VH-VL binders against UPF0128 protein PH1314. Designs and how they scored, part 16

Target 1, 225 residues: UPF0128 protein PH1314, of Pyrococcus horikoshii (o59052)
Amino acid sequence: MIKMLEGYYIIENPGVVPAERRFRMKDLKAWGYDLHLGTIEGERAYFISKTGERHEGETYIFKGKEYHVSRTQKEIPENARLLARIIIERGNPYLEVWLEEEDVKFPLTKEDPRIILKRIWEKEKLNQLLKHVRAVGLTTDFYKDNVFTQGIPLPYEEYPPKVRRVLREVKDIHRDLTGFGRFVFQYFGEVDKMHNYRLYWTLPTLHLFDIDIANEVDKVLGMLD
Key: E = the ipSAE of ESMFold2; O = the ipSAE of OpenDDE; V2 = 0.75 times the mean of E and O plus 0.25 times the DockQ between their complexes.

## First folded at step 8 (VH-VL; framework fv_zigakibart)

Design a3 (from q5 with heavy chain Y106W, light chain S30D; at its last look DockQ between E and O 0.01; V2 from the best seeds 0.00; counts 0 for: pae E 3.9 > 2, placed apart)
Fold by ESMFold2, look of step 8:
Structure a3 (fold): chain C 225 residues (1-225), chain A 120 residues (1-120), chain B 107 residues (1-107)
Amino acid sequence: as target 1 above (225 residues)
Amino acid sequence: QVQLVQSGAEVKKPGASVKVSCKASGYTFTSYYMHWVRQAPGQGLEWMGYINPSGGSTKYAQKFKGKATMTSDTSASTAYMELSSLRSDDTAVYYCARDYDLLTGWFDYWGQGTTVTVSS
Amino acid sequence: DIVMTQSPSTLSASVGDRVTITCRASQSIDSWLAWYQQKPGKAPKLLISDASSLESGVPSRFSGSGSGTEFTLTISSLQPDDFATYFCQQYNSYPYTFGQGTKLEIK
């Protein structure tokens, strides 16, 4: 099934992809949402709206229910956790997001992660992620083909220091930020000041909703440009 | 925690050979290239080459090709460097040095050094 | 081979002084340069990698700068522990090469 040729370099960090992950207000804002405390049909609840769409004191109808905004939250409440998970339904991925306050769960949204990721990446100008994403599910695959001049793949020991540094950054991302990852790399040399390489990178989708991790991955994908 | 402990000082006659050992502990031996660096008395440092303990591949500075042979024993977490056809100008302190991470080209841990003296 | 030339060869200074050591490469090495400290009878100790990245546990009074062919190591306020010989090393190209050293002595 899988065919490997001499000249490949593979960085894997085996691990368990977490089923759910805690996130910060910073991440929720990057996803394009405000978090509110108020009421839904008179019952105390937390809920979201698009950034700037709803304001403190506002009452509105959404999908047949009456919402009242008592307070727009500046931070995740100290007795609460913002949580999310990726689920697959009929072959399609969904990001489920909720707030858990003292064992009470407040559903916030369930949306296609591809839509939210694209929104984040466009807003934050994460152009490498936008350009090179190929598949999004429980994991996300990136593929970058930057081969302009054909050549024989170089062995690792002959990679220039900058290329070896990219590989170290990938290893550090797997170790320190994501816990799991697979990076397959092939390097053909530098011609006309252009690095010629090909890469395939698999990372846990849920971690890409952490804006700091997304920024780091984008940076590394572009390091040889 | 990370330690590189080298074999003791050696006194040799011209034409002999010497094999210096470097015992590694406190880390995964096969995950870091091992370099050898020499320092002649009162002089600076010279990079001699490296060995990848995973699989045994080596690279030598041109000056040491045919003079130095680098090997490793992964079961003993030990790197070796052998010098052949010793001459008096091979008198130096020889260091093993661990690459920072796999192969970056700079060294974060060094052995204590092994003095090799070649005299007639 | 890339020749690394350090200056000065010997530097006399007092505790508290600001000290600068330079290293020049015979061709561009981008930022692929490390600095080491060596005390008599001891192995070298890594201070800085990639021209300016301070190694964990190295005092913040040490800093490095430069790219291309010219690099500097600076000690902002010299301490008694800093009297030693300092080496630069390039790892841009094989063979890796070191500067000849700068001996920092107490005045």
Scores: ipSAE 0.366, ipTM 0.741, lowest interface PAE 3.9, mean pLDDT 91
Fold by OpenDDE, look of step 8:
Structure a3 (fold): chain C 225 residues (1-225), chain A 120 residues (1-120), chain B 107 residues (1-107)
Amino acid sequence: as target 1 above (225 residues)
Amino acid sequence: QVQLVQSGAEVKKPGASVKVSCKASGYTFTSYYMHWVRQAPGQGLEWMGYINPSGGSTKYAQKFKGKATMTSDTSASTAYMELSSLRSDDTAVYYCARDYDLLTGWFDYWGQGTTVTVSS
Amino acid sequence: DIVMTQSPSTLSASVGDRVTITCRASQSIDSWLAWYQQKPGKAPKLLISDASSLESGVPSRFSGSGSGTEFTLTISSLQPDDFATYFCQQYNSYPYTFGQGTKLEIK
């Protein structure tokens, strides 16, 4: 859906913000974790640790419980799924991650999504996301203001081809990757070979934990620079 | 070869119950989840839930909680799905379907389907 | 629930044609998508898993692509045996859901 309102160009894809989604081992790695199979207090369990922190055969105490690493997983077991969701508790968002093997749920972590996202973005050098993130909850808001000359926003008909390409990329991300998004854009023209613009971009937080999606979003945010 | 053979067609009146069977052969019955999927006449496919024959744990779609009961008999390598309080809109072909693995999510083998007709 | 929308609902084509069926998810399902073929009075048959993995025994003229929210099933050259209804299915999250189906019929 495209709207022109009061000098704003709006690209909105009304979809569903996912309650939970399945992730890949590469995502978990991007989050900075290793997945282990071993025991917690002598009971078989999957658990995670920071990348490189724990090794096979190691026994350690964490939060008063004894952990034993039998093996570090290279991939998600065939009979298991890596799942995560964003939950709001007491006004704060949390990323809850677990591994579901058969009918057993193994909790892996419950952390502030902002911390994990920052970790991902720093590691992957996603500088646009780092610089322009403003709010993180069920959805994440990005704001970028590159306005050098104050004026009336230009109509879409006056957008240069490069700007139109950016808008198409946003539309494609909404369509192909996130299924949901709201992009609000103002363009003020080009001055000294620099594009003057302002954008607001809302995306489902959970999708940003997909490293491929995060990379695409970061790329698009930097296209007019 | 893997085969899933379901029980025959059923005609029931509203309010009645029906129990469909799915006999598995050609593989270790307890090593794969069994799912149930229904298809109303001229309509698409609808996932109902699954049972883990190893232990008997089940998961139901919200729509079928209280409607469907999935069970299994490991000695007979047979999965069962019972529908209660039948209504006209329960008229459909019901399929058992084996998960590719324990819990991968796609179905590599299907039963031939059981037609359940609910009419006054 | 994740809604799977297939397009078109009906497709008329001729033998030898290249056809593409699209499946769109209401939210990202990564690559957790399967395609099935169903003929009248028969159970669905698995064609593709994980968006692009061709099932053993399925002709190579079938292929799947896509990730995230948009997926496609392509038949490079239609054969008489290919006229049927096709369904996509996501297994990203419970409940598993299917597309409404695409009926591929003879033009």
Scores: ipSAE 0.157, ipTM 0.720, lowest interface PAE 2.6, mean pLDDT 93
ESMFold2 (binder alone), look of step 8: mean pLDDT 94; pTM 0.953

Design a4 (from q6 with heavy chain Y106W, light chain S30D; at its last look DockQ between E and O 0.01; V2 from the best seeds 0.00; counts 0 for: pae E 18.8 > 2, placed apart)
Fold by OpenDDE, look of step 8:
Formats: structure tokens, C-alpha cells, sequence
Structure a4 (fold): chain C 225 residues (1-225), chain A 120 residues (1-120), chain B 107 residues (1-107)
């Protein structure tokens, strides 16, 4: 859905924010974790540690329990799924991650999504996301104000090709990657080869944990710079 | 100067696979999307898809889903395109082409092309 | 998919001639159109983007115009180096698609 209202160009996909989604090993690695198969208190289990922190054959105590690393996984087992969700508890968001192998659920971690996102963005040098994030919950809000010469917002018909390309990319991200999103845009023109604009962008937080999606969003945010 | 250098010609049997490489130089490899376009003998150009070297996200034309796999190695500044289950109608020249700026939609630099011939 | 139709498929002309190639889109593509030149055994070369933006280094005798569904590439005075095959390409929507090509040959 595209609207032009009171100087605002709005691209909205009113889809559903997913309760949970499946992730890949590359995502888990991007989050800064290794996946291990071993034992917890002598019972077979999957568990994670920070990248490079633990090694195969190691036995250690964590939170009062004995862990043994039998194998560090290079891939998600064929009969398993890596899953995560965002939950709100007492007004705070949490990323809950677990591995399902057949009928067994192995909890991996429950952490502040903001911490993990920041880690991902710093490692991947996603500077637009780092700079312009404003709120993180079930959805994440980005705000970017690049107005050097403010005037009356221009109508869509006066948008230059590059700006229109950005809007198409946003629409495509909503359609192809996130299924949900709200992009509010004001454009004030180009002066001295600089685009003057404001944008608000709301996306499902969970999808930003997909490293490929995060990269796409970051690039789009920087296209007019 | 920007250069895209592709691997040499390939001759394959039906059912085989082939992997074409495209080495980029003269620019920041991860800052631009890399597209793949093929051209059958005496025919026009056909867009296959693209890869974002930064993160590895890809988009394929429907026709090439399951046929082509695009990957990249940032350390080598090289993009790869693998074709599986080759058929005679996969015979073509395959080009890698850089997007003008990130993802704009037109291609400013092209590889020299890689001829893939599929024959019994 | 958006179908791009070029006309004519083959064009015979002489040096010095004014040449016009047309590209028609099956639906509106706004101004999201590029033109390429391809010579035998070579990769395509970008000439024009966004329907009318001339690429750096391309001779001024080349020009592009049009919007919506009708586009034209014009060579004001044909030079010997211009005999080649020309392609239009839309990037309005996925999948990106090319015209079938126009072969410009010597009369």
C-alpha cells in the first residue's frame, strides 16, 4: 500500500509480524555463537557459546552445571531446526533461541535482542542500522533525518530517479523479505548534489536477525547519502 | 580501473554441473551487487539473478531457481555461479555484470563472458 | 514478466544516416530503461540509463528518449564503429528483462 498524505510518502505492508522464524547456521554465527553437541549434567544436549570460547573435548562449569563439548557443529543437523522468537516480559524484549531436534526442544539462549543486534551490526559494519535505530521491541524503528535545507516536502511526481529507486527497494524488502513494514518518507529536494529527506522505518525485529535482511536494510538506508 | 575477469570456456555432458567464476578488481567488491546474464547462441540476453556480496543475499529469476546457485568469496573478490543438471539448452555465454551503484538495475561493467557448451 | 519488444529486429543503414531503434514494454516501466551496444564476441556495453541519461564516454550522437511503454534510441549520424547489436533492458520490476535485440548492419 502506497499513500501520499500531507507531504508524506508512505509504503506500508500490513502483513503479520511472525511469532517465530527459522534461522540458518550462518545467522547463528553472525550472532556471535558456536553450536555444540555434548552433554549438560551428563545428558545429551545442544548448547551454544560465544564464538571461539569453547572447543571440542572441553568440560566446563556454567551456571552451576557441567557442560561437555563432544562436537562443535558446522551445520544445523538435518533433523533439526534453529528457531527464535521475540518475547516481551515485564516491558522488556528478549530474543529466545532454541534448537528443535525431532520432538525434543533444546533451549540455547534468552538475551536482550538489542545487545545481539548491536554485536551483529558492529561486526558486519552495518553503520546505518547502528546510527539510526531508535527503538527495539517486537518491531524495530529506524529514524533518519538528513535535512540540510528544509522546505515544503515535494510530491512524488517531482522525486528524482534515485529517490524513486530507493522507494522501490523499500517496497521490495517489505514484499520479498519481511512481509511487514511501514516506511514514512519526506523529500525536500536535492541541493548541491545532496538529497534532503526524512524517513521513518518500522520492521519486524525478528527479521533483522537474518544477516542477509539486515544487510539489505542497511544498504537501502544509505542509498541517498 | 574496474575489471571483471571470468573463468575459461567449459564443455560438459548432460546432467553434469559447472561453476563459473568472476574475479573483480578496481573497486570495493562488497559495495556492489553482482548480476549474472546469459546469452544463448544467436539469441538475446537473459537476466538470471544477482548476489549481494555483502551478506550473500541472492535473487533468482524464476526460470533459474534450482538451476543456478550464486555465491561469492569476499576474500578473493570473486563471484561464482554454478549450474546444475546441465541440459543442451543451457549452452550459452554467461556474463557477470556489476550493478552501477549498489542495486540500481543497470550494469556498467561486464565480464568477458564464459562459454558453457553442453553436448552428448 | 515484462516483455520488451524491439523494432526493427534488423536495420540496414549507411554511414551518416540518422537511425532510430524503438523499444516497447508490455506495461509501464516509467523511465527505468537502459540501452546496450554489443559487438560480436564481446560483452554488452552500457550506453544509456534511465531512458535518456548518456553514459560517460559515449559519443553525443547517441541519445535516448521515452517513458512509460515507448522508448527510442537514436544515432544522429551513423559512424562505422556503430554497426552492432543493440539491446534495451527494463529494471522496473523483477525479473529484469531485455529486448530481443536490433542488429544494425551496413547497407
Amino acid sequence: as target 1 above (225 residues)
Amino acid sequence: QVQLVQSGAEVKKPGASVKVSCKASGYTFTSYYMHWVRQAPGQGLEWMGYINPSGGSTKYAQKFKGKATMTSDTSASTAYMELSSLRSDDTAVYYCARDYDWLTGWFDYWGQGTTVTVSS
Amino acid sequence: DIVMTQSPSTLSASVGDRVTITCRASQSIDSWLAWYQQKPGKAPKLLISDASSLESGVPSRFSGSGSGTEFTLTISSLQPDDFATYFCQQYNSYPYTFGQGTKLEIK
Scores: ipSAE 0.000, ipTM 0.480, lowest interface PAE 12.8, mean pLDDT 92
Fold by ESMFold2, look of step 8:
Structure a4 (fold): chain C 225 residues (1-225), chain A 120 residues (1-120), chain B 107 residues (1-107)
Amino acid sequence: as target 1 above (225 residues)
Amino acid sequence: QVQLVQSGAEVKKPGASVKVSCKASGYTFTSYYMHWVRQAPGQGLEWMGYINPSGGSTKYAQKFKGKATMTSDTSASTAYMELSSLRSDDTAVYYCARDYDWLTGWFDYWGQGTTVTVSS
Amino acid sequence: DIVMTQSPSTLSASVGDRVTITCRASQSIDSWLAWYQQKPGKAPKLLISDASSLESGVPSRFSGSGSGTEFTLTISSLQPDDFATYFCQQYNSYPYTFGQGTKLEIK
């Protein structure tokens, strides 16, 4: 949905987003983890470790429990799903991650999403996300201020075609990738071959853990540079 | 809002059984182990064991093996603890408590407690 | 089993006092210790995990320290609703065990 209000161009998709989301092995690896099958205190389990930290055949103690690595997984098992959600507990956001094998859940981690996102964005060179993130909770807010002139925001009909294309890309991301989002945009014109604009973009945090979605958002944030 | 609501107080005769329920809400029931802790009148806390609601595996402190049976119903987000062959020294308040994470062993949310009184 | 011994068993103090409660483990438990507060007729409430990590929503006047076999809970300036019984609990080894409790009373 597209709305115009007093020099602001607003793109919203108020769609329904599932509370949890399925992820791929490449996402888990980008988050900085290996997935293992083995035992915890003798009981068959899946668990994670930091990439490269633990190896097949290793037995170790972590937080008072004995872990044994039987096999390091190369892919998510076909009868399993890697799942995660964002929760707020006592005012703090957490990414909860688990593997569901048939109907059995194996908790993998519960960690501050800001730490994992920063790690992903640095590794994948997603510099727009790094530069412009303002807040991370159930949603993540980005703010970019690229205004070098004083002026009145232009109406949509005066936007150059490249700017209109950026707005279309945002609409497509909301519709096709994230299910919802809110993008607030002001455009002040092109001066000295530089676009003058301001934007605020709210997206579901959980979707930013999909590295393909994160890459698309980063690209769009930089399209007018 | 995480909440654990336990069944009401019970008065039993020696030799009877009792089954205490603990209904969870406000979180994914199968993502956290559920522990049971008892507190006899005027005494401290005693860990009884846990159940992993995902798959139903259990661990009991040695003194409660054969006395306590822990189960869960994932469709109802409810954990249960049954005491058999009750004796007067089983009189206590019984708590369910949610593990902070899988197998950490400390508890961030507790039920309100269920008083079980065993007397003739 | 790891025996957790608290001292003192009962402590009398006034509002505004600094209070220290100690917990000793019969063998090393590294930092795998939690502190709970319990008021009569109520479930225990988590205060501190991993020996020193303050739980969200717990007032900053509570702090924990220690490792190995000796641990302390400190309340820097007692408030009226801090009068309660306090328990330590180890989660290093099965069975998990609690200290016998320290009852903090108004002097």
Scores: ipSAE 0.000, ipTM 0.448, lowest interface PAE 18.8, mean pLDDT 89
ESMFold2 (binder alone), look of step 8: mean pLDDT 94; pTM 0.953

Design a5 (from q6 with light chain S30D; at its last look DockQ between E and O 0.03; V2 from the best seeds 0.00; counts 0 for: pae O 12.5 > 2, placed apart)
Fold by ESMFold2, look of step 10:
Parts: sequence; C-alpha cells; structure tokens
Structure a5 (fold): chain C 225 residues (1-225), chain A 120 residues (1-120), chain B 107 residues (1-107)
Amino acid sequence: as target 1 above (225 residues)
Amino acid sequence: QVQLVQSGAEVKKPGASVKVSCKASGYTFTSYYMHWVRQAPGQGLEWMGYINPSGGSTKYAQKFKGKATMTSDTSASTAYMELSSLRSDDTAVYYCARDYDWLTGYFDYWGQGTTVTVSS
Amino acid sequence: DIVMTQSPSTLSASVGDRVTITCRASQSIDSWLAWYQQKPGKAPKLLISDASSLESGVPSRFSGSGSGTEFTLTISSLQPDDFATYFCQQYNSYPYTFGQGTKLEIK
C-alpha cells in the first residue's frame, strides 16, 4: 500500500510478522556458530559452538555438562531444519534457535538478538544497519536523517528518478523478502549534490537474521549516499 | 493479461472537441500512472502528460496545457483524454501508455492508438 | 527541454549483421533512458530501460549501453523481425522526450 500523509510517502505491506522462520547453514555461520553432531552427557545431540572454537573428536565441559563432538556439519542435515523465533520474556527479546530432526527438537541457543545482529553486521560490514538501527524487538526500527538544508517536502511526482527507484526497491523487499514492512519517507530535494531526506523503516526482526535480506536492506539504506 | 483498448478513429472539424478513451484490463488500474503520447503523421513520439488514477492528479507538458484534459473513471478502469479547440495540426495518432511501475517514466504497455483527423 | 538526437536516421543492414544506433542527450540524463521498437501501424514496444536493462521477453541479441549524454542500442545478429523504427526516450526530467527515430531497413 502506497500513501502520502503530511508530506510523507508511506510504503507498507500489512502482513503478519511470522512466529518462526527456517534458516540455512550460511545464516548460522554468519551468526558466528558451527553446528556439531555428537553427545551431551552421553546422549546423541546436535549443538553449536563459536566458529572455530571446537573440533571433531574433542570432548569438553560447558556449563557443567560433558560434550563430545563426533562430526562438525558442513550443511544442515537433509532430514533436519534449522529454525528460530523471537521470544519476549520479562520484557526482553531473545532469539531462540533449534534444529528439528524428524520430530525431535535440539535446542541450540537462546540469546539477545541485538548482540547477534551487531556481530553479523560488523562481520559483514553492513554499516547502514549498524548506524541507523534504533530498536529491536519482534520488529526492528531504522531511522536515517540526511537533511542538511532546510526546505519543504517535495511531492512524489517531483522526486528524481533515483529516489523513486529507492521506493520501488523498498516495495520489492516488502513483497518478495519480508512479507511485512513499513517505510516512511520524506524528501526535500538535492542541494550541493546531496540528497536531503528522512526515513523510518520497520521490518520483521527474524528476517534480518537472513544474511541475504540484511544485505539488501543495507544496500537500500545507502542508495542515496 | 494486461491490455489497453482505445476508442475508435475520429474525424473532426476545426474548433470541435474529441474525447479518447483507454480501457484497461488485467491489472490493478489505480496502481500505475497512465500517460498519453501522440504521433503526428510521419513524425516521432511526443509525451503529452499523465494522470494518476489514484486520486486524479495530472501533469501536462507545457505545449498541451489548456488543450488536453486527462481524466479517469476508476470504477470502469478507463482513462480519458479530451482535446479542445481542434486545429489541423492536432491530426495524429494518440496512444495511452501504462507506466512500468507507479511512476518510472517509461512505458511497458500501450493502447493500439486512436487516429484523430482534423480537416476542413 | 532535453533534446534527444538519434544517429543514424536510417540504417540499411542485412540479416546477421551487427548494428548500432546512437542516442545523444542535450544534457546529462544519467542512465534514465529507454529504447522502443515500433513497426508500421503498431504501438511502440519497450526493449530496454535504464540504459542497459533488457525487458523481459526481449531477445538477448538486443543490448544497451551508455550513461550521461551518449547511449547505444546494439543488435548483435540482425533477424528478419528486427526491421523497424527504434526510438530512445529520456525520463530524467519533465517533459519526457523521445529521439526522432532510426529506421532500420533491409539492405
């Protein structure tokens, strides 16, 4: 849905933020983890460690339990799914991650999503996401203020073609990648070769753990720089 | 399938008016700007202006201000372009053309064209 | 207004030839240029947008290049269906303007 309100141009897809999402090994690696098959206290399990921290054949103690690594996985097993969801507990968001093999769930981690997102964005050099994130919960809010010269907002029909392309890229991200999103944009023109604009972007937090989606959002946030 | 079907050819005398219709089908009419482009005999293409069917906002090339009036009927998915005070140099084929996506400025679907002939 | 000038006005070629049509803008239009094909009695057909992006369903023998003020449409191996008039169009600034056309004829 596209609307103009009080000098703002609004692009939104009013879908529902998904409760859980399937992820790839590529994403887990971007989060900073290796996936292992082995034992925990002698019982067969899948578990994670920080990338490079544990090796095949290693036995170690973690939080009072004995872990043995039988095999470090190169891919998610064919009969399994890597799943995650955002849980709110005592007012705090957590990323809960597990592997589901057939009908058996293997918990992998439960951690503050802000810590993991910052790690991903720093490693992948997603500087627009780092600089402009303002809040993280079930949704994540970005705010960017690139207004350098006072002026009045232009109507959409007066946007330069490049600016109109940014809005179409946002629409495509909402439609093709995230399913839900709200983008609020205000454009004041180009002064001294600098685009003067302000934007607010709300996206589902789970989708930002998909490294390909994170990359696309970062690119769009920087398109007018 | 996206289609734009225009009204039939018109023969008019100088001083008359003509209203060309463009019936759209196969897509959400209000999500794309509709442009009008003319082509005089043996000549190139000339952009006349557009209408945003969502709300009725228009823009005209300076040459056509006061000459052309663009309207739309969203319930009928139809755009209209009316020419007033016709002169012989208004003789041309008139096309409606759908913007590629909202307002990009280039056109992916065109009507078949409506020939308007002004002769005395 | 931005004036779009095409070269040549008429081009004669044979099936299988590589042909090139040039479009020049009177001021920079960055990459905001489209190419259209028009056959007699028909509406124009979009081939290329944003100077180089091929429209879906258009044969890969068509390509576009250029930025700023100079743009080129190339047909790598001319086919019988390609004999038509070709127009460039800028959409950088109002009013949108077209080149005068290049008629591609059989030699």
Scores: ipSAE 0.362, ipTM 0.753, lowest interface PAE 4.3, mean pLDDT 92
Fold by OpenDDE, look of step 8:
Structure a5 (fold): chain C 225 residues (1-225), chain A 120 residues (1-120), chain B 107 residues (1-107)
Amino acid sequence: as target 1 above (225 residues)
Amino acid sequence: QVQLVQSGAEVKKPGASVKVSCKASGYTFTSYYMHWVRQAPGQGLEWMGYINPSGGSTKYAQKFKGKATMTSDTSASTAYMELSSLRSDDTAVYYCARDYDWLTGYFDYWGQGTTVTVSS
Amino acid sequence: DIVMTQSPSTLSASVGDRVTITCRASQSIDSWLAWYQQKPGKAPKLLISDASSLESGVPSRFSGSGSGTEFTLTISSLQPDDFATYFCQQYNSYPYTFGQGTKLEIK
């Protein structure tokens, strides 16, 4: 943590933005996908479809290839890992998702992370994230301006206990969930039972695809409302 | 394990000064505010103020402004509290107490206390 | 300053008893209240924070409740190790202030 002369309070964890991370079936479900085991062009493969779109025993053509659903998975196979990464191609971010079973890699999807995040947030009613997201790339930026009566920013020591608690929650998220983050905060006091504040929050985009992390971040963003 | 070890008992005359030390170990000294609390004989607890070892900023209760001076030495992981112009009613056990996390306002680890006796 | 008033000042009870200590604030402190246990010749020990959050290692027979101006510390079944003085402390605003204490002694 750093206290700036300009009246900014910064909570920073200079950790590493992960190149890739492992996810759970619950995350994939939150993304709006089913995982299938079957065949693509007659070859054994894992693949995904939108939730409820395909069923076991179904054969269909997708992008010129024949898919057959043998089984819709309820869990990630014990000998497999669900993995994803954010990549930047020609200035645009993509979420690349795949399943690794032993030494075999099965590509699942490559999507605009913004589309999937919006889907998650709408479904889970994460309204703070929906409202205050400003940029999505390798990292995601949130900005919230709740300044109704602007004055001189108060020092940390003058923050009410509630505000201090919020900052501790941010610190804990950085420490325990994301391992990386930058939170810039200005507090101008409480007027008419309303907290006046401004915040900037940068987090690794990849971690926001963890539904539990997304929920925690949304909760913290709304704590002073 | 977290430990706060304070200096030994002091006996002073009225008008004198005393400086109590609190040596911290088992945690990052600069990551937690250090508070001082006193307890007169048979009485309750009284918050005196705090110091942020990171930067040295302090806050005192009004009652102790001009009476207490809090300092710290990060190289020694030690907090100090000096009392000036001692009076008989300054007789008490003085505790250093670590803030739970940053500045929460409650205290999870305490020193063993330092008895300061002021008598003519 | 916020004045914290504990009641009773002294309480005599027996092992196995249910004990309740009350702390009243002169103005609202929301839930920013801590409870401490102090034994003779020892420093206070933190028991509960944020009015009802039990600290790690503290027996489950201890519980805290309340908000605003009235708070309670409850020991569901008193044990021999529980005879001590208890203090409440508000950290809603400066200066932080303590109750005068409740001495829990054996009947």
Scores: ipSAE 0.563, ipTM 0.824, lowest interface PAE 1.1, mean pLDDT 95
ESMFold2, look of step 8: ipSAE 0.300; ipTM 0.732
ESMFold2 (binder alone), look of step 8: mean pLDDT 94; pTM 0.958
ESMFold2 (binder alone), look of step 10: mean pLDDT 94; pTM 0.958
OpenDDE, look of step 10: ipSAE 0.000; ipTM 0.475

